# Ledger of designs, part 19: VHH binders against q88v07

Target 1, 377 residues: q88v07
Amino acid sequence: MAQSIVEAPIRVDTSRKIIHVDMDAFYASIEEREHPAYKTQPLVIAHDPRQTGGRGVVTTANYVARQFGVHSAMPAAKALELCPTAVFKTPNFPLYREVSAQIHRIFHEYTEMIEPIAFDEAYLDVTTNKKHIHSAVELAHRLQQEIWHQTHLTCSTGISYNKFIAKLASDYRKPAGVTIVLPQDAEPFLLREPIEKFRGVGKKTVPKMHDLGIKTGQDLYAQSELDLIKQFGKLGYILYRRVRGSDDRPVEYLRERKSIGKERTFGPFLQSTTEVNTHLKAIAKLVAASMQSHQRHGKTLVLKLRYGDFVTITKRRTFGEFIPNDAALFEQYAEEIFEEVVDDHFNSGIRLLGITLTGLAPLAFENLTLPLYPNDN

## First folded at step 4 (VHH)

Design b05 (framework vhh_7zox_3)
Fold by ESMFold2-Fast, scan of step 4:
Structure b05 (fold): chain B 377 residues (1-377), chain A 124 residues (1-124)
Amino acid sequence: as target 1 above (377 residues)
Amino acid sequence: DVQLVESGGGLVQPGGSLRLSCVASGFTFSSYAMGWVRQAPGKGLEWVSDISSGGYTGYADSVKGRFAISRDNAKNTLYLQMNRLKPEDTAVYYCATGLERYYDSPTLEYFDHAGQGTQVTVSS
């Protein structure tokens, strides 16, 4: 056996207020909003299988189509078999992305600790929040109200002290529900859940769970940690803790944006260091403005250059602390890096320059490094 | 259509020499930097050497002083003279253009075009 097991008491951190926001039938609801006639028709968001030769999968379906057994990730041809009268609407991902961005702007009014899972789904850490609202239920209602006011779409929310329980809670009442699971209610809530609802238990794992007599959280709870690890490895370790209400994963807000940068191409190509410095100054101003506009700072500055003969050189410089969003400082670092990397390819000229910041975090997290586990020192 | 055709690889003993050639077609060869990149079994792409459109050369630290890159614009041909070969030089060698890499890393991020490669095996 590859697993090393150390028995330690399971600590349940209940100090956080986590909201999981889940847009109700997101893509279908957007399409219903744009074309109200769809609300009373079985609508399937997918490329029409009659036009694709039976290929493709259902992105989503409205509640009318779901009554026929249509669901997300189902083959589109199967959806047509189950619902011959279905209206197939090709997904409009640019529109869905635009609406998702609008909803995320609403989230940013309340917190910068936002972890997007998909266009229609996000975790928010509201333990401390911009509106100084102490009730997570009140904050969730305000989110629902503002989302409705601005988009005419509904969302369901789940509230608890960790991501695992908040996500489960958000599925409890749809559409437009608010479900809170307080620390004292967590174990009774989890014990009654079907095993299929435990995130990490995929479709291939469910049959093995059932074969072992594990059909509910109660059955999972009754298993020893060692037996779960023997049967399921790391998943067993995780599930033993999840069913006891433990999930120490932070809301990973750094995933929201990985880089912010600007680049320029040149014709004619740049031939001198003076020309390069002039353009690095201009690019640095644009990047600093973009960083401030997005309320982000970064620990790594990246210089990218492409020579006239198509060789591209990139160099990163990582700092121990977040770099102030100061155009003069970005210019200084970019010029220093340029002097380090420039070589004889410069005789062909420079056809592209770029400055990018990575290692991004919200400005609210000055000089912070987010731990992988909140209880790890 | 851009085409790059490598040749000159083979089996050689440690300390031996090989000369790789690459014949280019389908683009204005003289206007492009050309390079050699290699991939050892189970490893990523590693930048070996490049030569600018003006004839200026660069080398990875692992090959500096042992390899010499050159070009013949009249023949649209790129060369790599490999001397004092080591077992660590065993790899498929690719002729490439449009090279993208980090300055302080031999790992190649990207390239626009590459040939089919030629195998170099350094073994006793």
Scores: ipSAE 0.388, ipTM 0.817, lowest interface PAE 2.3, mean pLDDT 86

Design b06 (framework vhh_7zox_3)
Fold by ESMFold2-Fast, scan of step 4:
Structure b06 (fold): chain B 377 residues (1-377), chain A 124 residues (1-124)
Amino acid sequence: as target 1 above (377 residues)
Amino acid sequence: DVQLVESGGGLVQPGGSLRLSCVASGFTFSSYAMGWVRQAPGKGLEWVSDISSGGYTGYADSVKGRFAISRDNAKNTLYLQMNRLKPEDTAVYYCATGLSRYWDSPTLEYFDHAGQGTQVTVSS
């Protein structure tokens, strides 16, 4: 019989207090605030399809319009068909950004550890916080009260020890809800969740999950790690940990990318070193431009390739100093790594090439304060 | 739907031999590289060996010179001949395709498909 993978330890860090803040129907609520008559009307935030010749998509809709089946990303023409009495309001993104910035100023009164996900959504790490409020529930209520007082908008919040559970909790009670999932409650909470609520399980993946008998967190929990990796690759690795309440991702308050890369897949597979070098040159140019656009440099260059027979090889090269954002250098290093890793799998061709930079840091010059008392002479 | 079925595992003494087999179905076997990966108790997945669609073979340093991978495309079957077995070879052995690994490490990142595995125990 096959041995169980039961000895692999899974880290469950319960030391943190994470709040996920989700603004209730954000764009529609702003528009309703600006024009109170909209509150009793089906409001669709989109360019009017009668003026665009039927083009465009719904940005969002208020609760009245959603009762007619209108939803985000729906064609605006379809929204008009479902709700002929709908009021169409062109999105006012400058106003939405301004209100979002106001809300973020409120967040900064409580913590600097804020990870914005969208204009209407953020993670806050409040494990230690500026107001010295020990109860995350009390802090969440204070946030809701202050947001209401300053903006006349409501938000729903979820509280737990990691980002994954906090976000799930924030969806549990809308609008204006506060939901906390304590460490001892996490497993029962996750086991009852529908599989489509697990981040990374998109609409294309749900049918495959259901075909395998995975409809809930309980079904997911019952799967072996190996079977999940076999069926879903990296997603399987992640989901096995998520359903056990493990999510070690920090609140990324610096908003810095951890990697910058570009990759290409090839319809006819690459058959020669000349073709490989041509495409590595093109990819290197794209990566160098992207690195410069993001004002970052990196210490590690990663070459990824996939052979026509589906073997994927990854090779990293780490330098003592940051690599200049020079397409010729990225091309040179990628070609050297390719020469190091290439073998007779190449006879099946190359179906994917990628170049990625990691070990990233800002290009910006840091103004350092001179030490008043030098201790190292 | 890809199926991989391993067989040939068992209990052997140090210095012994085993031959593992893997019968594949549900894909064009001859177009895929095939490999063997193993997991010892309390350890992660380790790449053991692979064979390209064209028959080129690779081996982890820990098994090189002792193990031989081969394939029979007419029978959709992958083999691993294991000689001079050591207690350290004790693991569940999986037949796999779509292997993703680091070039200079036995560490396997992931695979697209694997079978249920067959247990190999090397014990005095």
Scores: ipSAE 0.422, ipTM 0.844, lowest interface PAE 2.1, mean pLDDT 86

Design b07 (framework vhh_7zox_3)
Fold by ESMFold2-Fast, scan of step 4:
Structure b07 (fold): chain B 377 residues (1-377), chain A 124 residues (1-124)
Amino acid sequence: as target 1 above (377 residues)
Amino acid sequence: DVQLVESGGGLVQPGGSLRLSCVASGFTFSSYAMGWVRQAPGKGLEWVSDISSGGYTGYADSVKGRFAISRDNAKNTLYLQMNRLKPEDTAVYYCATGLSRYFDSPTLEYFDHAGQGTQVTVSS
């Protein structure tokens, strides 16, 4: 009996040095810094449910409150139930933003390649860096020490060759930990991780994963690409690559969206070109408004449609010049592309239409003569 | 639960023919487009052919004129008649639904459901 392994090899780019910086219990730690008495009290960062009529959710809680079972995203009323002596402190987002900005100024001493995820999290690409430090571990330690010296806050760091592994690594030792996952260590590290820690596996997906026997990265690795796509669609495609240590996403220090688009799902399905054109006109108006709101224009217009029988078709049209943010032009181009791609699947109707702009640049930018890598301002 | 069960694969000489079958269950087969996708050793997923709920067909350029897709809604069965087979047709063939791809591209982004596949080997 013959067996054949038909899985394609996954390319793993190990040339980068990526640090994920994760501030330890950020909001609670700031509040403890401002009022040290909180360090020995159960502190819950939330609007007091006794004053809100039981509304609201916990933003975060300090270690003392967490021992009572209090956690982030829990209803504030439940937190009060679990910890009746809890001190509730209303979040001070302006202060948290100021402290975050201070920490980002420290990051900029080391690299310009910084992708903020939240006030308390960022990716840094330190493959080449301003201090000419070759050891990412040494750079991470210097970063932790400088953050402590300037802010009296601790952070945990994860170091690897891509964003996915670096973020996982930063959760491995808290508080004030440094975890490095070298290329040769990536597979054993990922195989041991609980499935809940894989980005994209949310609360609703975990039970389905467990039902399929997928509890760890090892269980995920054992799945075929096709079975994962069958069960989870695009998420399955991504997870198959992630568990093999592949994540080619760059550190997005420009923080710009690669696309701006709008889509609509229909019930009942669209049955005529007149109906399609009516909805393309409406979608084009929304996209044009969104493009202007973001002060960007694009060179590529993408039409996405899904037929009633679940076939999805995507077609791009790239122009030599930026397309004016004019709803009538977006409608015209989308209708032209629709006429190019429409086939006999249209007999089942249209259940989804989308228009997206890609090849984006700021409205003031006409030519690729300006640096693609901007300065800090 | 959606199930797709492929059969009909095997070893065949260049220029030969095979007929693949796929039995579907757990969904309203007649309302879904169905397709065949393949994965050659060391290669990515390639869209081969699809058939609409109304019976209209599409083919990748690499198989056009050689392969024929068909369906029997009464039996919840999808077929792929493969003629004039070439060594480059060697792959695991999967029955699939909910296909997502770029227009005029054999590159498959993903699909909603697929079977376990059937091996086709074209070799002298």
Scores: ipSAE 0.480, ipTM 0.860, lowest interface PAE 1.8, mean pLDDT 87

Design b08 (framework vhh_7zox_3)
Fold by ESMFold2-Fast, scan of step 4:
Structure b08 (fold): chain B 377 residues (1-377), chain A 124 residues (1-124)
Amino acid sequence: as target 1 above (377 residues)
Amino acid sequence: DVQLVESGGGLVQPGGSLRLSCVASGFTFSSYAMGWVRQAPGKGLEWVSDISSGGYTGYADSVKGRFAISRDNAKNTLYLQMNRLKPEDTAVYYCATGLSRWYDSPTLEYFDHAGQGTQVTVSS
């Protein structure tokens, strides 16, 4: 059904400094680092289609392979057609995860306002930052230098006042580029961009855009809001605003880190339930004190244990009401959970015990739902 | 410098069998629980099987009765015997140690160390 939408003029918030960091050919670059001979070979990170009967998709390819037209998400069989001499390397996700974690530790030196969107891609809000660096360009260069120094990998960065433009800018110069789009440059920048570069316009949507004569930001800008909504629904509403330089989405740095817990490691390892209960009592006291210190209570108690053979088990118990910050109660629940989860790995002993509270809220909140502010008179 | 090297993967027809091996070095293998985790195309990590330092074994419901995990502490080697393979078993299989999971979920949350993986493809 048609919609009539009456909106105020589009507000453009230009107060923020947002950096989009995009690692250059991330997985392929890691593999080239680990095996330098790959740098001069067409490398395709994918299962070999000759071994899979032509199945699978390209995870990524190095710049040598990309010269043959190989790209991410392409069928592996097509990559082999385009580049018959390609070396196919099965993805090493544990290694890529470790390198990604190292890069995120570097990000945390500059800001806590980090939104990861992939192993190789993140938004950073650096409007205020830990290094007190006013220039986002200077901060981006320092990020590139630190990443190179610690990992021997390059990244491209885009800088602007919102996530949409920053992401678009990061694609402008690769590898190792820094592109800034200032507020006064945003409209000319957006109008010249191909429609397939607009984040939110996926491969399935591009043909429909082209059929409607929308090939660039300029073509998108010329469309009415109602026509875009009629053709593309919510995406049309969003794109009408994006092409005008509006994107009020915050950098989403608040994740499931809202837990309060304490843990202990043991040497020698715990060998009996009596020893376990003694230490759970001590940990419960520490956690209860920490909960009160932070003026929070939680709905979920999590027991964490690690056996002597390095198997870690976590088990949660969620309640309808907030658990009182009572050490004896935490001890009781932790002991009950331990009895439930203990298995044959206990023969190797216990090397770690932890108690954590999650589902946290301020002590003033006693309802299962968030309190609502009363309506103003 | 923990090192885990998987081998034995390949292309096999439905109903076939494969035996995966993992040679471990850089740590006291006999003191660690070992496991296999897999990642199918476009999917997250799935725990497959584990074996304690004492030899007790666990299996995901999807593979129970078809797969058998074993270890040879003298050779620092972990094995996974895979029988009656299905197309759904197609994945990269990783040897892992320092295994961590939720008690109420068979899916591993993480592991401390894993190898580079070995590809298993079950297709005609």
Scores: ipSAE 0.337, ipTM 0.793, lowest interface PAE 2.4, mean pLDDT 86

Design b09 (framework vhh_7zox_3)
Fold by ESMFold2-Fast, scan of step 4:
Structure b09 (fold): chain B 377 residues (1-377), chain A 124 residues (1-124)
Amino acid sequence: as target 1 above (377 residues)
Amino acid sequence: DVQLVESGGGLVQPGGSLRLSCVASGFTFSSYAMGWVRQAPGKGLEWVSDISSGGYTGYADSVKGRFAISRDNAKNTLYLQMNRLKPEDTAVYYCATGVSRYYDSPTLEYFDHAGQGTQVTVSS
């Protein structure tokens, strides 16, 4: 019989060298570079709440402003309350994008295996690299030096054998830090970490973790796989493996997404097939646009729905050929699948609908023709 | 604090019957679909059955015609009547809420809450 999710052996692949690069206070540091006087002032990157009538949120803040308790995603009005002397600077996203592109060109001097996460954050797989540097620590130092020389910006780096540990390590010493977690050090490192540091443990999950006595990696490690899955579903499955140092996700350097989808939650819940079809049409348009924007097509369309009584149903339909990125086709297939799966749970209403494409490939794949010479047929 | 407590498991001979119970607390039981999931020795979690807030029932193909799920909203209790039990029904049975599964597969994606489980052993 096929190995089950609960009984699957935990494979810890330690063969890779992964660097997580995280630019130090990226937007604020760029603004400080452009206007050095800001370095000694509390700088908040946001629209000035005195000019917006108290509206808007903080994009980021420099270390001076952070000493007053200012942080990203905070209301700009709150930042002004905490730091009345703050200098507010409107974000310059075109400049930030340009600097990010310059930094990525530096990354490409070392490896093609680069997964950008944001303008200021990327994973690099340097297991084999263009400079033939065997020490990931040496490579990380060279990256930091070259970034500073070309941009006058600093970055913090984390190095390990997988993405999870590398990202965690990059937060250990900021600014301008280099932290390596070797395979033999991974378990002690993870056991000491606060639960809030584990990827996927968000603000809503932390109180539930604490209520169950899970405050650290050590507490997490002590939990059984089944108990974690029972309490946290997919997150529990993932966390059980992460605390044991397992993360087999590759650095997605081909920009390959495994899925592209959109989902919506409803309040009030949907009560009729007419309402469902109206929202499937809207979701299909968003998904088709997203597919085209990413220059991908897919062979599998997935409908996900959650009933008002909290049962979730997922149904996949796989085609022999790629589905055209046509909102009307996605709508048609989603409606057909809905008709197939809908049952009397619908009496409780629909609280969530999602359409996702999987089995993804670049659009160019459909235009390939072989053989090139007819006489070779 | 959601709590689910299963009972009614035990040792039974092939062809026998057992009735599992699950007492729920800490949430509005009548508003939630409830389910049974099981884990056989050496295997993963398998969806067995669910019942909607309105009483609509679903069953995995392996148990259709043999198992019956029911609920008593006044007692916050879920039941699974298991008839014509087979050795392959040997598993720990869990009461669950917020079950996420594939439509055409007994394979679970996840669930929001489950109890501690009750052991069912079918052997001569």
Scores: ipSAE 0.497, ipTM 0.859, lowest interface PAE 1.7, mean pLDDT 87

Design b10 (framework vhh_7zox_3)
Fold by ESMFold2-Fast, scan of step 4:
Structure b10 (fold): chain B 377 residues (1-377), chain A 124 residues (1-124)
Amino acid sequence: as target 1 above (377 residues)
Amino acid sequence: DVQLVESGGGLVQPGGSLRLSCVASGFTFSSYAMGWVRQAPGKGLEWVSDISSGGYTGYADSVKGRFAISRDNAKNTLYLQMNRLKPEDTAVYYCATGLSRYYDSPTTEYFDHAGQGTQVTVSS
């Protein structure tokens, strides 16, 4: 039978309403709220380097301290050198966690589809929402008002049809901004963005982008998919789609992991089936322990291998029932898959082996049967 | 600096033949598996064929029996002999190293290095 050409279209799903909420200067704003005198002082949230023997890094700094060149992730000792009069405040993570929890309770009044990224940052899917508010802009304004009333803190919001654009939009106007990017506005918006703003393009990648003539979304859009993959691998594949407004990742409101796996690299390379089986046994034991630790079981076992001549092969085996978290079973299935996929590339050796479980679900919980339910409220 | 330069593409009628070549430089060619991947208009990357450092060959089901991959390590050159060409074979063909693919799928997500590509058009 003739095989059809496999189609991999770029999907642009515009049906969703996604809000990215970003709290304005979160830790510094909390500390300024608790002690208003800090608003006019250079405040550096870090362990005082004079007390730590010069150790530690800046968590964050308020606007006043930033004028001296102080920034996040800077050594605390350097911050003291740049601003000798700085007020060092030890981070109060229990307080920041409590305020974050308060803000999340406000989010839950509007939707259950909330993906926390950090204490100060979350995605909300408000396509359908608890308040039956059709305007995402109106919903964002109500979120900002409620957050201000309950916490006396401000937030900036970005609204669009996917996570990538919503996050970019939330960074457009700070503090206390609301930025919406409608489907018809997405391409002009993305084409004008500096390359540094594209998620995954870090400080180490920016110089390489610039050397290739990629300074903006427009320059990125002009690149071929192949050239981006050649230069940047998986990041290139992703960026080609992102600049076209495509991002079909859902708002992950469940704490479910999508995969649990372990892999090993080898030097010297594995040269025999006996060596491969020895390492598959060890990897299977680690994966089984990890599955039990996370209280998950899975329906799909994935074997990944890379040959010494740099070919990577991945094979999945999906079962109708969940696979018991038994290292011997994982080892057996991985060895069977290895026997199926192994070929003359093996003459160059094996440089990587991995076992992963996907199709994950929680393990069943045994519960005692009681004649009365525990809550009579 | 790895360089891969493809040649041999062109316009051919259904049932015709073409031979693609790829000249490699900047790495130890004989130690690497080499492959061909293609991209048809409006579609993603599809693995076509590969050849191991030891000369073992693999083919996608869509080209099996029609295409033959070979290598000349003395010339650092990879070849693809394409016979009984079909309109569905119309694509840009790329010479590549460091291929990553699923065993049961022709879909290739990425590779370490590839050339600029050569256009193959099968039309009446």
Scores: ipSAE 0.449, ipTM 0.813, lowest interface PAE 1.9, mean pLDDT 86

Design b11 (framework vhh_7zox_3)
Fold by ESMFold2-Fast, scan of step 4:
Structure b11 (fold): chain B 377 residues (1-377), chain A 124 residues (1-124)
Amino acid sequence: as target 1 above (377 residues)
Amino acid sequence: DVQLVESGGGLVQPGGSLRLSCVASGFTFSSYAMGWVRQAPGKGLEWVSDISSGGYTGYADSVKGRFAISRDNAKNTLYLQMNRLKPEDTAVYYCATGLVRTYDSPTLEYFDHAGQGTQVTVSS
């Protein structure tokens, strides 16, 4: 019997050079640049709660205000309670957008593989870059220097072989820090991190983690994959891999999709093959339109179904050639796969159907035979 | 709160038999498919068998003809009768519901709930 994915060897791709760039207290730093007197004052970027009747939330705060316990997403009224002398400045999002665009132009001097997360954060894949710089540390220092010269703002950077570790590393030394985590250093680095720092562990999840004795990466690492999945589902599956240094997500500079699909849930559940085929036809039309709008075609069609008794089955069919973006063809293949996989669980009904295309490529790519050698014809 | 409690594991000689039981609570047992999954020493979780709400059964190729899954909805209990046991059947056996699996594969993608497991050791 083949090994399951749960305890199969976790493959760690260390071939990439990923930089996470995180602007230091971005909005507050822009405001401090525009009005230097703010640098020595507790500055809170929010609508003044004295003028809003206590409504609103803190967008961000400078380091002076943070010393009073003020932080992002805090109610503005509470920020005023913690820091009665705070200067409240209404956010100037048009200015922040303009500065962010300027910083992005600097990024484009180094690579096109840029994934913006927010105005103040981006991932850069610099494995192959426009300046032909092999040292990601050198490239990060050049980015910091250029950003400072053009904007008078500082940034902190994290460098590693995947997005998860790079982002975590960028928080390690602020402001204006450069932190690199090499493959051999990843495990010790992750084991020391507080659980709150693991992406996906939000405010609602932290108390449950702590109740289970999981306070650090070391505690997380010690958990079995089964226990993590039992307690946290998909998040448990992800965190088991993250703490071992695995994160294969690409830097999504084109927002390149690895799959394009549509699914529907049903109430009442589907009870007949005629109902199933009617909905597969509708889903196939949506998927074909989506494939065409993204200018992609794919080699693999995946059918997903969930029975009324909660068993979920996926079945993929891979073709030697790209499947034309034809709703009737997707419907035909999905119906064939349904006939193949359907069993007596159908007596409980169908509660979900989905069609997904994977093995995607641009429409300009024709169905080419991949030869072991160059084409000899 | 969904709870699944397995029992019936133990040490048995090759060719022997064991019957595992799983008592379920906290959900409408009769409306859910139930399954057995196992984890061998140093290996991953693999799907062993499942039974639909209507009683339809499925088995992994490695256990087909040797194992029999059944359920008693009145007792909220799932069973696995294991016959002609082999050393390679040595594993912790888990009762599970909400199974997500790939068709024609022993690969389990995930599940919604599982119990604490019961150890089965097949040794001379």
Scores: ipSAE 0.321, ipTM 0.794, lowest interface PAE 2.5, mean pLDDT 86

